# VH-VL binders against Large ribosomal subunit protein eL31 (rpl31e), part 23

Target 1, 104 residues: Large ribosomal subunit protein eL31 (rpl31e), of Aeropyrum pernix (q9yd25)
Amino acid sequence: MPSEGTWVYVVNLRRVYWGRRTRRAIRAVRMVREFVRRHTKADEVVIDNELNNYIWSRSREKPPARVKIIVSIREEEPEEGGERIRKAVVRLAGRKLRPGRYKG
Key: E = the ipSAE of ESMFold2; O = the ipSAE of OpenDDE; V2 = 0.75 times the mean of E and O plus 0.25 times the DockQ between their complexes.

## First folded at step 9 (VH-VL; framework fv_ciduvectamig_arm2)

Design m6 (from c35 with heavy chain S33D, light chain N55D; at its last look DockQ between E and O 0.59; V2 from the best seeds 0.00; counts 0 for: pae E 5.0 > 2)
Fold by ESMFold2, look of step 9:
Structure m6 (fold): chain C 104 residues (1-104), chain A 124 residues (1-124), chain B 110 residues (1-110)
Amino acid sequence: as target 1 above (104 residues)
Amino acid sequence: QVQLQQSGPRLVRPSQTLSLTCAISGDSVSSDDAAWSWIRQSPSRGLEWLGRTYYRSDWYNDYAVSVKSRITVNPDTSRNQFTLQLNSVTPEDTALYYCARHDYDSFGYYFDYWGQGTLVTVSS
Amino acid sequence: QSALTQPASVSGSPGQSITISCTGTSSDVGGWNYVSWYQQHPDKAPKVLLYEVSDRPSGVSSRFSGSKSGNTASLTISGLQAEDQADYHCSSYTYDSTYVFGGGTKLTVL
């Protein structure tokens, strides 16, 4: 499990097209969330509105087949108290960024 | 490299629409690596982000709740600029207005280039 | 009221270090890692000092550093110089895809 940091991934969403057309964009957002949980072991995944808008950009039936994302992983204590959790915050990556680790 | 030049009237009467323009050089308003915001500054509120426009396969906007019912931020790709339209202004809208670029390539969601500011007075 | 809380003023002597706090909520400062700091001299537009809590753009002095814990971010300026006398603003991205600013802190270099 990687420690804290920032990574850029490309997520393949093509499996979304194997299901119902009217649910493809919803499923695509779920796939991104699940991808991040699996690869980062995050307890909480926060999806930025820009990423969500991009996935829905054409219609609920035609999400992009691939999406480039930036994932920042931090461990923190929740505001209400409790044990430290792993939090992943996810946004849409710009076209110039290449996959890999970018924590400076 | 990137420069933002503001223009627009500096005196607006109450109940009218405040309209400002920000011309962009060194970048494109339709760049998918950036977003374009309006921010204002007043003694009573300090800096206040108002809204943005950005292009990600289509055009989108996000607006601050405090002005959402009165604000429109529009791109103009032909002139490589973006505008602020704030309806039904009152003297409380008197402020120094800035346009700013948000750089999404940097991971940080920060405003890296600012216009020089336009002091807009709303008075009768 | 500003969405983020900063002290109204701080002061320090040349060569000292000072720290400015910025307190928000779990849906902004505590929720995202997208806290930034801006320096503003009189009659000038703000200029970014830090982004992503602690990262510096090219050309910003290493005397400026940042951190956060929970819902509070901090800007530390070491080796104070007269030119550091300015207003300092924090900003954070929010879960609603908006931006919020602190009320600003006036730094006086004695």
Scores: ipSAE 0.203, ipTM 0.746, lowest interface PAE 5.0, mean pLDDT 85
Fold by OpenDDE, look of step 9:
Structure m6 (fold): chain C 104 residues (1-104), chain A 124 residues (1-124), chain B 110 residues (1-110)
Amino acid sequence: as target 1 above (104 residues)
Amino acid sequence: QVQLQQSGPRLVRPSQTLSLTCAISGDSVSSDDAAWSWIRQSPSRGLEWLGRTYYRSDWYNDYAVSVKSRITVNPDTSRNQFTLQLNSVTPEDTALYYCARHDYDSFGYYFDYWGQGTLVTVSS
Amino acid sequence: QSALTQPASVSGSPGQSITISCTGTSSDVGGWNYVSWYQQHPDKAPKVLLYEVSDRPSGVSSRFSGSKSGNTASLTISGLQAEDQADYHCSSYTYDSTYVFGGGTKLTVL
């Protein structure tokens, strides 16, 4: 489980093509969200609009087979009597970025 | 080297449409590695981001809430430029307008190249 | 969306270190590490100094450094020089996929 910081991942979205065509893009976004949750143990995952738009860019039936993402992990301080929340923000990664950890 | 060259009228009457163009050299308006924004600056409001356009297998726009109902940012791939249209202007829209490139590949989501700026005055 | 909060002005003598703060909310500075700082001289466009809170683009002096604590980002200029006299602006990418700017800070070198 990665600590706070920034990571680049490649998410394989091929599995979304096994389901209904009309829901492939929705499932792709969900797949990215779940991928990030599993790898970062984040309580909340925020998908950036650019990444969301890219997933939907071709159509709701034709999401990309793979997507390279930037995941930024942050732990927020609890409110009084509350628990710390681990938040992950997910962005679209540029082609020049390599998978791995970039910033602690 | 990336260069942004702005052009357009510097005087606009109230209720009319403010129109500016930003010509790009050294990069493409449809680049997967960039986004293109309009930002304005005034003494009273400081710097204010207005909106952006970018291509990621399709064209997309994001706009500031403050101008969303009046703003259009359009790419022109044939001329490698992008434009700003701001409808129904008022004197409050008087400002120094900048076009800028926002970096995509360097994590930053920052503006690394700017146009020269265009002072647009809204006056009757 | 609201602007980030900066002090209107700061001053320092040559050789000193000064700090400019930039305070936002959990939707911008508090939630993201996408804070950038810009230097703007009179009649010039802003120039990026820092991005991602503390990263420096090539060509930017190491005298400029950045940090963040909670919802406040800070720009520190060490070894203050006369040419540092300028306006400084902070910016942040937001959860709404927009950008917000601070009100700007005028730095005077005494």
Scores: ipSAE 0.754, ipTM 0.918, lowest interface PAE 0.8, mean pLDDT 92
ESMFold2 (binder alone), look of step 9: mean pLDDT 90; pTM 0.922

Design m7 (from c35 with light chain S36H; at its last look DockQ between E and O 0.62; V2 from the best seeds 0.00; counts 0 for: pae E 5.5 > 2)
Fold by OpenDDE, look of step 9:
Structure m7 (fold): chain C 104 residues (1-104), chain A 124 residues (1-124), chain B 110 residues (1-110)
Amino acid sequence: as target 1 above (104 residues)
Amino acid sequence: QVQLQQSGPRLVRPSQTLSLTCAISGDSVSSDSAAWSWIRQSPSRGLEWLGRTYYRSDWYNDYAVSVKSRITVNPDTSRNQFTLQLNSVTPEDTALYYCARHDYDSFGYYFDYWGQGTLVTVSS
Amino acid sequence: QSALTQPASVSGSPGQSITISCTGTSSDVGGWNYVHWYQQHPDKAPKVLLYEVSNRPSGVSSRFSGSKSGNTASLTISGLQAEDQADYHCSSYTYDSTYVFGGGTKLTVL
C-alpha cells in the first residue's frame, strides 16, 4: 500500500459500458473513486473537477474507456483528537506522465 | 513561445460590468493540455484566483466561490482569446487583473505564463 | 478560502541567506508537495520561481531553493543580490479545484 505521496494510475473504465447508457459517466466516476479507495485505502477520495469534467466531456453515455490519473495521498489529524483520516485527491494526469510513484 | 496580451477598460463605475480580454499567441485556447485563468491582485487581498476556462472535448469553467455569482470566463476560438466579465462591481473589485495559463502536464498546475496585467479601478 | 500565511517582509544584506516561510493547514492546499513560489518585481507579473516545492524552471538561479516540513513550505535565497529585491508569493492548487495564495512577502536587500 502506498504511503503518503503521489502516484499515477491508468484506470480502465470499459466496464461502465456494460450498464445503462444514461448512467455510464456517473458509474465511471464511481469506478475511479472505488479504484483509488481500493488501492490507497483512503477513507476519503476527492475527485478533481477537471477529471470529473473530462469523464463527462463526451456525454453521460460516452465516458472515456481509460483515464490516466494522479493520486495524491495525505493523512490528516482530526481536530478533536481521534483516528487519522487518510485522504486521496484524484486529478487528471498529463500526457507526459507514466504510471508509477513520483513523490512520497 | 507563449504570450498573453490583455486589453480592456481600466475604469469601471460601480454596479457596471468589468470586462477584460486576454489574447493568446503560441498556444490555443482550446488546447486539451492547458487551462486559462483570471487572477487579480490588490494590497488588501493579495493574489486571488477568480476562475478559468478550458477545453476537454467540451468547454468547462470553474469559478472561485467569492465571485461565482458575478463572474463569467468565456473562450473565443475564432480569435484565440478568452474574456473576463465581472458583474455588479464595487470598489472592492479594484485590483490588478492578470490572465494566466497552467498546463496539466505539471503535477501542481502552476501558472507558467502570465499576461502583463491590467489595473482596473472601480470608481464613480 | 483562507490564504496561506507568509511573513509580510524580510530583509538581508548582499551575500546573506534568507528564508521565507509559507504556512497553512492541510485543508488549505492540494498537498504540500505541490506548493509553488512566484517572484514578482515592481510593475511586473508574477514569475514562477519554484514549482512543486523545490523544482527550478529553466533560467532560475540555483541560489533559489525550496523545502517543506509538515505544513510549512520554505523558500531559501542564498548569496542575496540586489536584484532579488521583490515580492515573493507561495501558492498551491487546492482540493476544491481552485488556487490559494499566500499574502506575499516583501524582500528588501539592504
Scores: ipSAE 0.105, ipTM 0.770, lowest interface PAE 3.9, mean pLDDT 88
Fold by ESMFold2, look of step 9:
Structure m7 (fold): chain C 104 residues (1-104), chain A 124 residues (1-124), chain B 110 residues (1-110)
Amino acid sequence: as target 1 above (104 residues)
Amino acid sequence: QVQLQQSGPRLVRPSQTLSLTCAISGDSVSSDSAAWSWIRQSPSRGLEWLGRTYYRSDWYNDYAVSVKSRITVNPDTSRNQFTLQLNSVTPEDTALYYCARHDYDSFGYYFDYWGQGTLVTVSS
Amino acid sequence: QSALTQPASVSGSPGQSITISCTGTSSDVGGWNYVHWYQQHPDKAPKVLLYEVSNRPSGVSSRFSGSKSGNTASLTISGLQAEDQADYHCSSYTYDSTYVFGGGTKLTVL
C-alpha cells in the first residue's frame, strides 16, 4: 500500500481491560499503534497530543472502550540515500466522521 | 452556525497582563469535537498561533514555545467563553488578536470560525 | 522567522491565472496533508479557502485549486477577478501538534 492518503478507523480498545488496571491507558495507546501499523503498513506511527490526551482523559485505568482516529500516511526518505519510510500520523476523529478513505 | 465574539481592553501598559475574552454561540466550549485557539497578527510577524484549550473528559492546553512561559488560555463553561492571558507584555505584543475554532467533525484540522479581531496596543 | 515561505506579493490581470507558493520543511509542508489556505480581505478576519492542500469548503469557487509537490504547496486562482484582491496565507498543523503560518502574499488584480 504505497499511496499517501488519509483514512478514518474505529479501534476497539476493550481488551486492555483484561490486563493490569494501572497500565490500561498505556496498553490502549500501544493498541492504537499496532492497529495502525497492521492496517496501513506504516514503519513509524506518531500519536497526536489530542488523541493521547483523549485516551488518558479519565485516568490511566479507564481508557475509552473504542476510539475513532484519523490516520494520515506519507512516504519519505529518512536521510540522504536511506530507504523510504512510511510514516503515519494519528489524530482524534470527530464524532460524525465516518470510517473510510478520504482524499485518496 | 458558530459565532465568536471578542471583548477586552485595547490598550495595555508594558509589564502588565493582556486579557481577552471570546464568547461562543452555536457551539460549546466543552465540545469534544472542537478546540479553541488564540492567534495574533502584526505587519512584521504575520499570523502567529499562540495557544489553545480543549476538553476531552478533562481540560488540556497546548501553547506556542515562543510564549509558553507567559500565556494562559482558560475555558469558562458557565459563560461559554474562553480567555487569553498574556503576562509581562512589551510593545512587541502589539497586534490584532483573534480567537478561532478548530473543528474535528470534518476532516481538516483548520480554523473554520474566527472572531472579529481585537487590536491591542501595548504602550506607555 | 516564518516556518512557511510565501512570496510577499503577486499580481495578475483579470481573466489570467496566478499561482502562490508555500514552501516549508517535511514536518510542516513536505509529505503531510496539514497545509491549509486562508483568504483575508482588508480589515477582515481570515477565511478558510482550501484545507488539506486541495479541498474546497462549501461556497468556495472552483476557480481556487491547490496542489503539493515535495515541500511546496501551491494555490492557483484561475479566471482572476477583482474581488480576488486580498492577502493569502498558508498554514500547517505541524508534527508537534502546533500551528504555523506563512508570511502571507498580497495579491493585486491589475
Scores: ipSAE 0.198, ipTM 0.733, lowest interface PAE 5.5, mean pLDDT 82
ESMFold2 (binder alone), look of step 9: mean pLDDT 89; pTM 0.916

Design m8 (from c35 with light chain S97D; at its last look DockQ between E and O 0.06; V2 from the best seeds 0.00; counts 0 for: pae O 8.4 > 2, placed apart)
Fold by OpenDDE, look of step 9:
Structure m8 (fold): chain C 104 residues (1-104), chain A 124 residues (1-124), chain B 110 residues (1-110)
Amino acid sequence: as target 1 above (104 residues)
Amino acid sequence: QVQLQQSGPRLVRPSQTLSLTCAISGDSVSSDSAAWSWIRQSPSRGLEWLGRTYYRSDWYNDYAVSVKSRITVNPDTSRNQFTLQLNSVTPEDTALYYCARHDYDSFGYYFDYWGQGTLVTVSS
Amino acid sequence: QSALTQPASVSGSPGQSITISCTGTSSDVGGWNYVSWYQQHPDKAPKVLLYEVSNRPSGVSSRFSGSKSGNTASLTISGLQAEDQADYHCSSYTYDDTYVFGGGTKLTVL
């Protein structure tokens, strides 16, 4: 498990093409969120607008097959009486990968 | 209202081919939002996913490793149904066979509609 | 593919709450939140209760809830009723785009 810091991941989004065309982009964003949650154990995952826009760049039906992301993890101090929260901010990183269509 | 109606022989001899059909109503076998699976259930193995067929601008099939060498799942668009063929059956293939649908409307990966089930016995 | 692990049986009295666990041995259960629960009455096909850990399809009672911690998913049935007596199966969508099932749990309402 990564501690606080910044990490780069490549997320395969091919599975979004398993579902309905009209929901692929939404599912792709969700997949990224879940991927980050799984790998970072973050309590809160924030998808950067640029990353979101990239996923939607072609259409809601044609999200990228893969996306390279940069994940920044930090722990935030809780408000009075609260617990520390682990927050992950996810941004688009590196070279944009071409959207592709894959078997679900 | 989606309905799956199964049919086929309930007795198969060892080494023969198990064949079942699942007729679809209320949806299309070539639906872009659905996948059509066969699942079997036995006391010894519980529920076991066998394979599926689905259309995404082309026809695709996925099979469980356990039966991949013996299984074929085929769509029939003319009759809006899909079939199961399991070759070279043994008594271990005795089970209650279900056809089922995957739907992704709610982003879920689950079986929302099932056939009535067909008990297939492999016996001499 | 390894099957998910469920208790063979659980029991409870009417009005009580019971929990059925589903533990995975692979990263699929902990990695992807695509765990579903099914209720199966005798001589009936399985019926979906929950999908993606905790979501209820329309028509499913709010008495059924789901959660996940680590590689263990849990189905909780509150306000147990006689009609809840059935087999319960967990399932997970896997990284290789297949499905795995638990061994099933028989729930007896005392």
Scores: ipSAE 0.015, ipTM 0.689, lowest interface PAE 8.4, mean pLDDT 87
Fold by ESMFold2, look of step 9:
Structure m8 (fold): chain C 104 residues (1-104), chain A 124 residues (1-124), chain B 110 residues (1-110)
Amino acid sequence: as target 1 above (104 residues)
Amino acid sequence: QVQLQQSGPRLVRPSQTLSLTCAISGDSVSSDSAAWSWIRQSPSRGLEWLGRTYYRSDWYNDYAVSVKSRITVNPDTSRNQFTLQLNSVTPEDTALYYCARHDYDSFGYYFDYWGQGTLVTVSS
Amino acid sequence: QSALTQPASVSGSPGQSITISCTGTSSDVGGWNYVSWYQQHPDKAPKVLLYEVSNRPSGVSSRFSGSKSGNTASLTISGLQAEDQADYHCSSYTYDDTYVFGGGTKLTVL
């Protein structure tokens, strides 16, 4: 996976409906975070306000079944010069953006 | 083509509420692919983003930390417009106020359409 | 007290190329590719020239180009024309879900 870059994904959230109803929106946010970690190897994942609001918009029990996201990856070097960390910022994508790799 | 037309008073007394309106043509304030912002400009601070409103199955707002205790941005779907209310103004709020559209279908955060600007003076 | 640093002014003659810098931090310009540039003529609203560092919207001349290196983004105007005389602002998204702007640069065409 490239060190830095921008990607658009569609995340299938229907799996949250297999669990407890009262935690579906919480799980949906967790699923997005885990999806991003898995596909980008990010150490830290930041979900922006608009995406979070979208997932919670109907109720905690009825998150959207799919969500299109923009993931921007940057690498940071710790103060001590240790291993670089990968940070992902995740935003809601418009419906017309196609999944795939984009230049920043 | 999207156009943003601003209106509102240009002189406001200290401690009162600044209220401005931005009328939209060529797009909808309830578009789920846009967000609607207020930005101000002064010689001492330059451009400063204040806040936004947007619709994603419900209405939401985000506000700059510096003004979040005093600001409200409201949509008006029946008139296809959005408003700024800034409470308890002081002379430091004197600025040229702009409304602007942010297009979420593109990859970046930028303001592709701006209103004409309204110079608001706060003084007694 | 702008969050991003731009030179206060720059000048050039018709036909020259000039570059305007915009320096931030790893939290904004350096960390993300969401830098945009705006041209503002006197008594007019800003108009977007570039977004996402280097992308031109439809209708913007290819004389305007952008790049970044580290914490500094740059706007280059080639083939300078009298109508390019204006103020130029950079902006960046930050991780705090905010927008920051530079202090602006006045370009004078001699």
Scores: ipSAE 0.030, ipTM 0.692, lowest interface PAE 7.8, mean pLDDT 84
ESMFold2 (binder alone), look of step 9: mean pLDDT 90; pTM 0.919

## First folded at step 10 (VH-VL; framework fv_ciduvectamig_arm2)

Design n1 (from m4 with light chain N33D; at its last look DockQ between E and O 0.74; V2 from the best seeds 0.00; counts 0 for: pae E 2.6 > 2)
Fold by OpenDDE, look of step 10:
Structure n1 (fold): chain C 104 residues (1-104), chain A 124 residues (1-124), chain B 110 residues (1-110)
Amino acid sequence: as target 1 above (104 residues)
Amino acid sequence: QVQLQQSGPRLVRPSQTLSLTCAISGDSVSSDSAAWSWIRQSPSRGLEWLGRTYYRSDWYNDYAVSVKSRITVNPDTSRNQFTLQLNSVTPEDTALYYCARHDYDSFGYYFDYWGQGTLVTVSS
Amino acid sequence: QSALTQPASVSGSPGQSITISCTGTSSDVGGWDYVSWYQQHPDKAPKVLLYEVSNRPSGVSSRFSGSKSGNTASLTISGLQAEDQADYHCSSYTYDSTWVFGGGTKLTVL
């Protein structure tokens, strides 16, 4: 379970090709979300629009086989009696970035 | 070194279309990690991001809600430039317009290179 | 889209340290580190000073530093110099793929 900070992951999306063609991109985005939840234990996962677009870039039937992502993990303080919430924002990572921890 | 050179008319009449061009050197408009934005500045509104274009196996655009219905940001790969079109302008669109780049290969969701700026006045 | 909140102006004497605040909502500055700071001299384009709250690009003086607490990011300029007289803008990238800016702060070196 990573602490607060910035992490780069590579997510394998090949499994989406086992299902219906028309839903591959949707499932790919879901897979990224689930991946991040599992690895970061975030209560909320936000997918950046650029990353979403990239997954859909070829078509709804042809998502990328894998995607490199930047995950920013933060814990937000509750407002008046609430509970602390761990949030993760997921962005598209550049090709020069390598998996691992970058900030935290 | 990356350089952005802006060009276009500095005077536009109300209801007409504001058009600007940003020529890129030292980088590609179709870079897999870069995105190209238009930002304007005015005394009343400060700095305001308007929109961007970027290539990620396909061309995409993001626009600010405030101008989404009137704005178009287009790439030109043949000339390695991108343009701004803002339709149906009003005096409120009078501002100093900048083109700018961000590149996320270095976690760059900030604008590292800017054009020289173009003051566009909307007046009858 | 709502702008970040900055003081309209700040001032300091040479050699002093000054701080400029930038306050947003939890989706902007609060809880996230997507804040960048820009310096803008008259008739010049903005120049990035800091990104991701506290990181300095190459060529930026170590006199510029950044921090964040709650929903407020801060730019600190130490050892204030005459050349630091300029406008300073904070910005934040948001998860909806937009940028928001502060209203800008005019720094006067006395």
Scores: ipSAE 0.449, ipTM 0.861, lowest interface PAE 1.7, mean pLDDT 91
Fold by ESMFold2, look of step 10:
Structure n1 (fold): chain C 104 residues (1-104), chain A 124 residues (1-124), chain B 110 residues (1-110)
Amino acid sequence: as target 1 above (104 residues)
Amino acid sequence: QVQLQQSGPRLVRPSQTLSLTCAISGDSVSSDSAAWSWIRQSPSRGLEWLGRTYYRSDWYNDYAVSVKSRITVNPDTSRNQFTLQLNSVTPEDTALYYCARHDYDSFGYYFDYWGQGTLVTVSS
Amino acid sequence: QSALTQPASVSGSPGQSITISCTGTSSDVGGWDYVSWYQQHPDKAPKVLLYEVSNRPSGVSSRFSGSKSGNTASLTISGLQAEDQADYHCSSYTYDSTWVFGGGTKLTVL
């Protein structure tokens, strides 16, 4: 029953090429965020600058077709004493890391 | 094995630009598996990360807020080096400056190779 | 002013254990698992002891261990030896894609 942990995923971004060309990189970042929320049940997703830069690297119109990411999940209790939230922090994975669970 | 060799002047006058070079052997400055940082050390601040340059299909930088308005870190792919330029220096910039690498391919996200250090004094 | 808070100094006798704390915020030490510890002897560059909170690189003694709780990371050195006398620095990656360091802790072996 892991509530926190670290995983490596490969996210398929090819569907962004079916939409507007000028919005493809923006949509690609959104797809990564939505992928992470769905697979980890995170309430908040923090995208590392390097990952964002990689998605934009060729142009807004030519994001990579796939991206490998590292996702670290933790739970945090707000100062107001609200319910705990799940935060996912996401960075670009190196090419040699294999998908799967790494820490938890 | 990766080696980092630093060079540059040790004395800089206030308001001038501090410029240092880090030569890389055993890796490429344009490797998309690494990032290249400058870190300085002083008695009053300890270690202070200043900024990095890295290549991910294009060149990018990240800079510490404290120096963001004055710093530039540039690669030189023809010489396999990267440089620090810090503008408008004051005596507060007197420090031992290091260049360092970190590997993006490993899960261990830390500075694995360091240069030998260059003590830079900013004084009139 | 360092972004991460460490005690300025710690001392211990040979054979004892000591712990050095490193306190940050929810956007660095608490936000990422990329907390590292570096040992620095006089006139030498820092050398990594631990990464990812608790992992040891090859060649680092198992006397060095690490942990994290909330916004505070800890380095523990057991079985103190004279050569452990050095400065110890913690670092963390931040949500702004930058690195921050502690102010350093001078360890004296008595």
Scores: ipSAE 0.440, ipTM 0.814, lowest interface PAE 2.6, mean pLDDT 86
ESMFold2 (binder alone), look of step 10: mean pLDDT 90; pTM 0.933

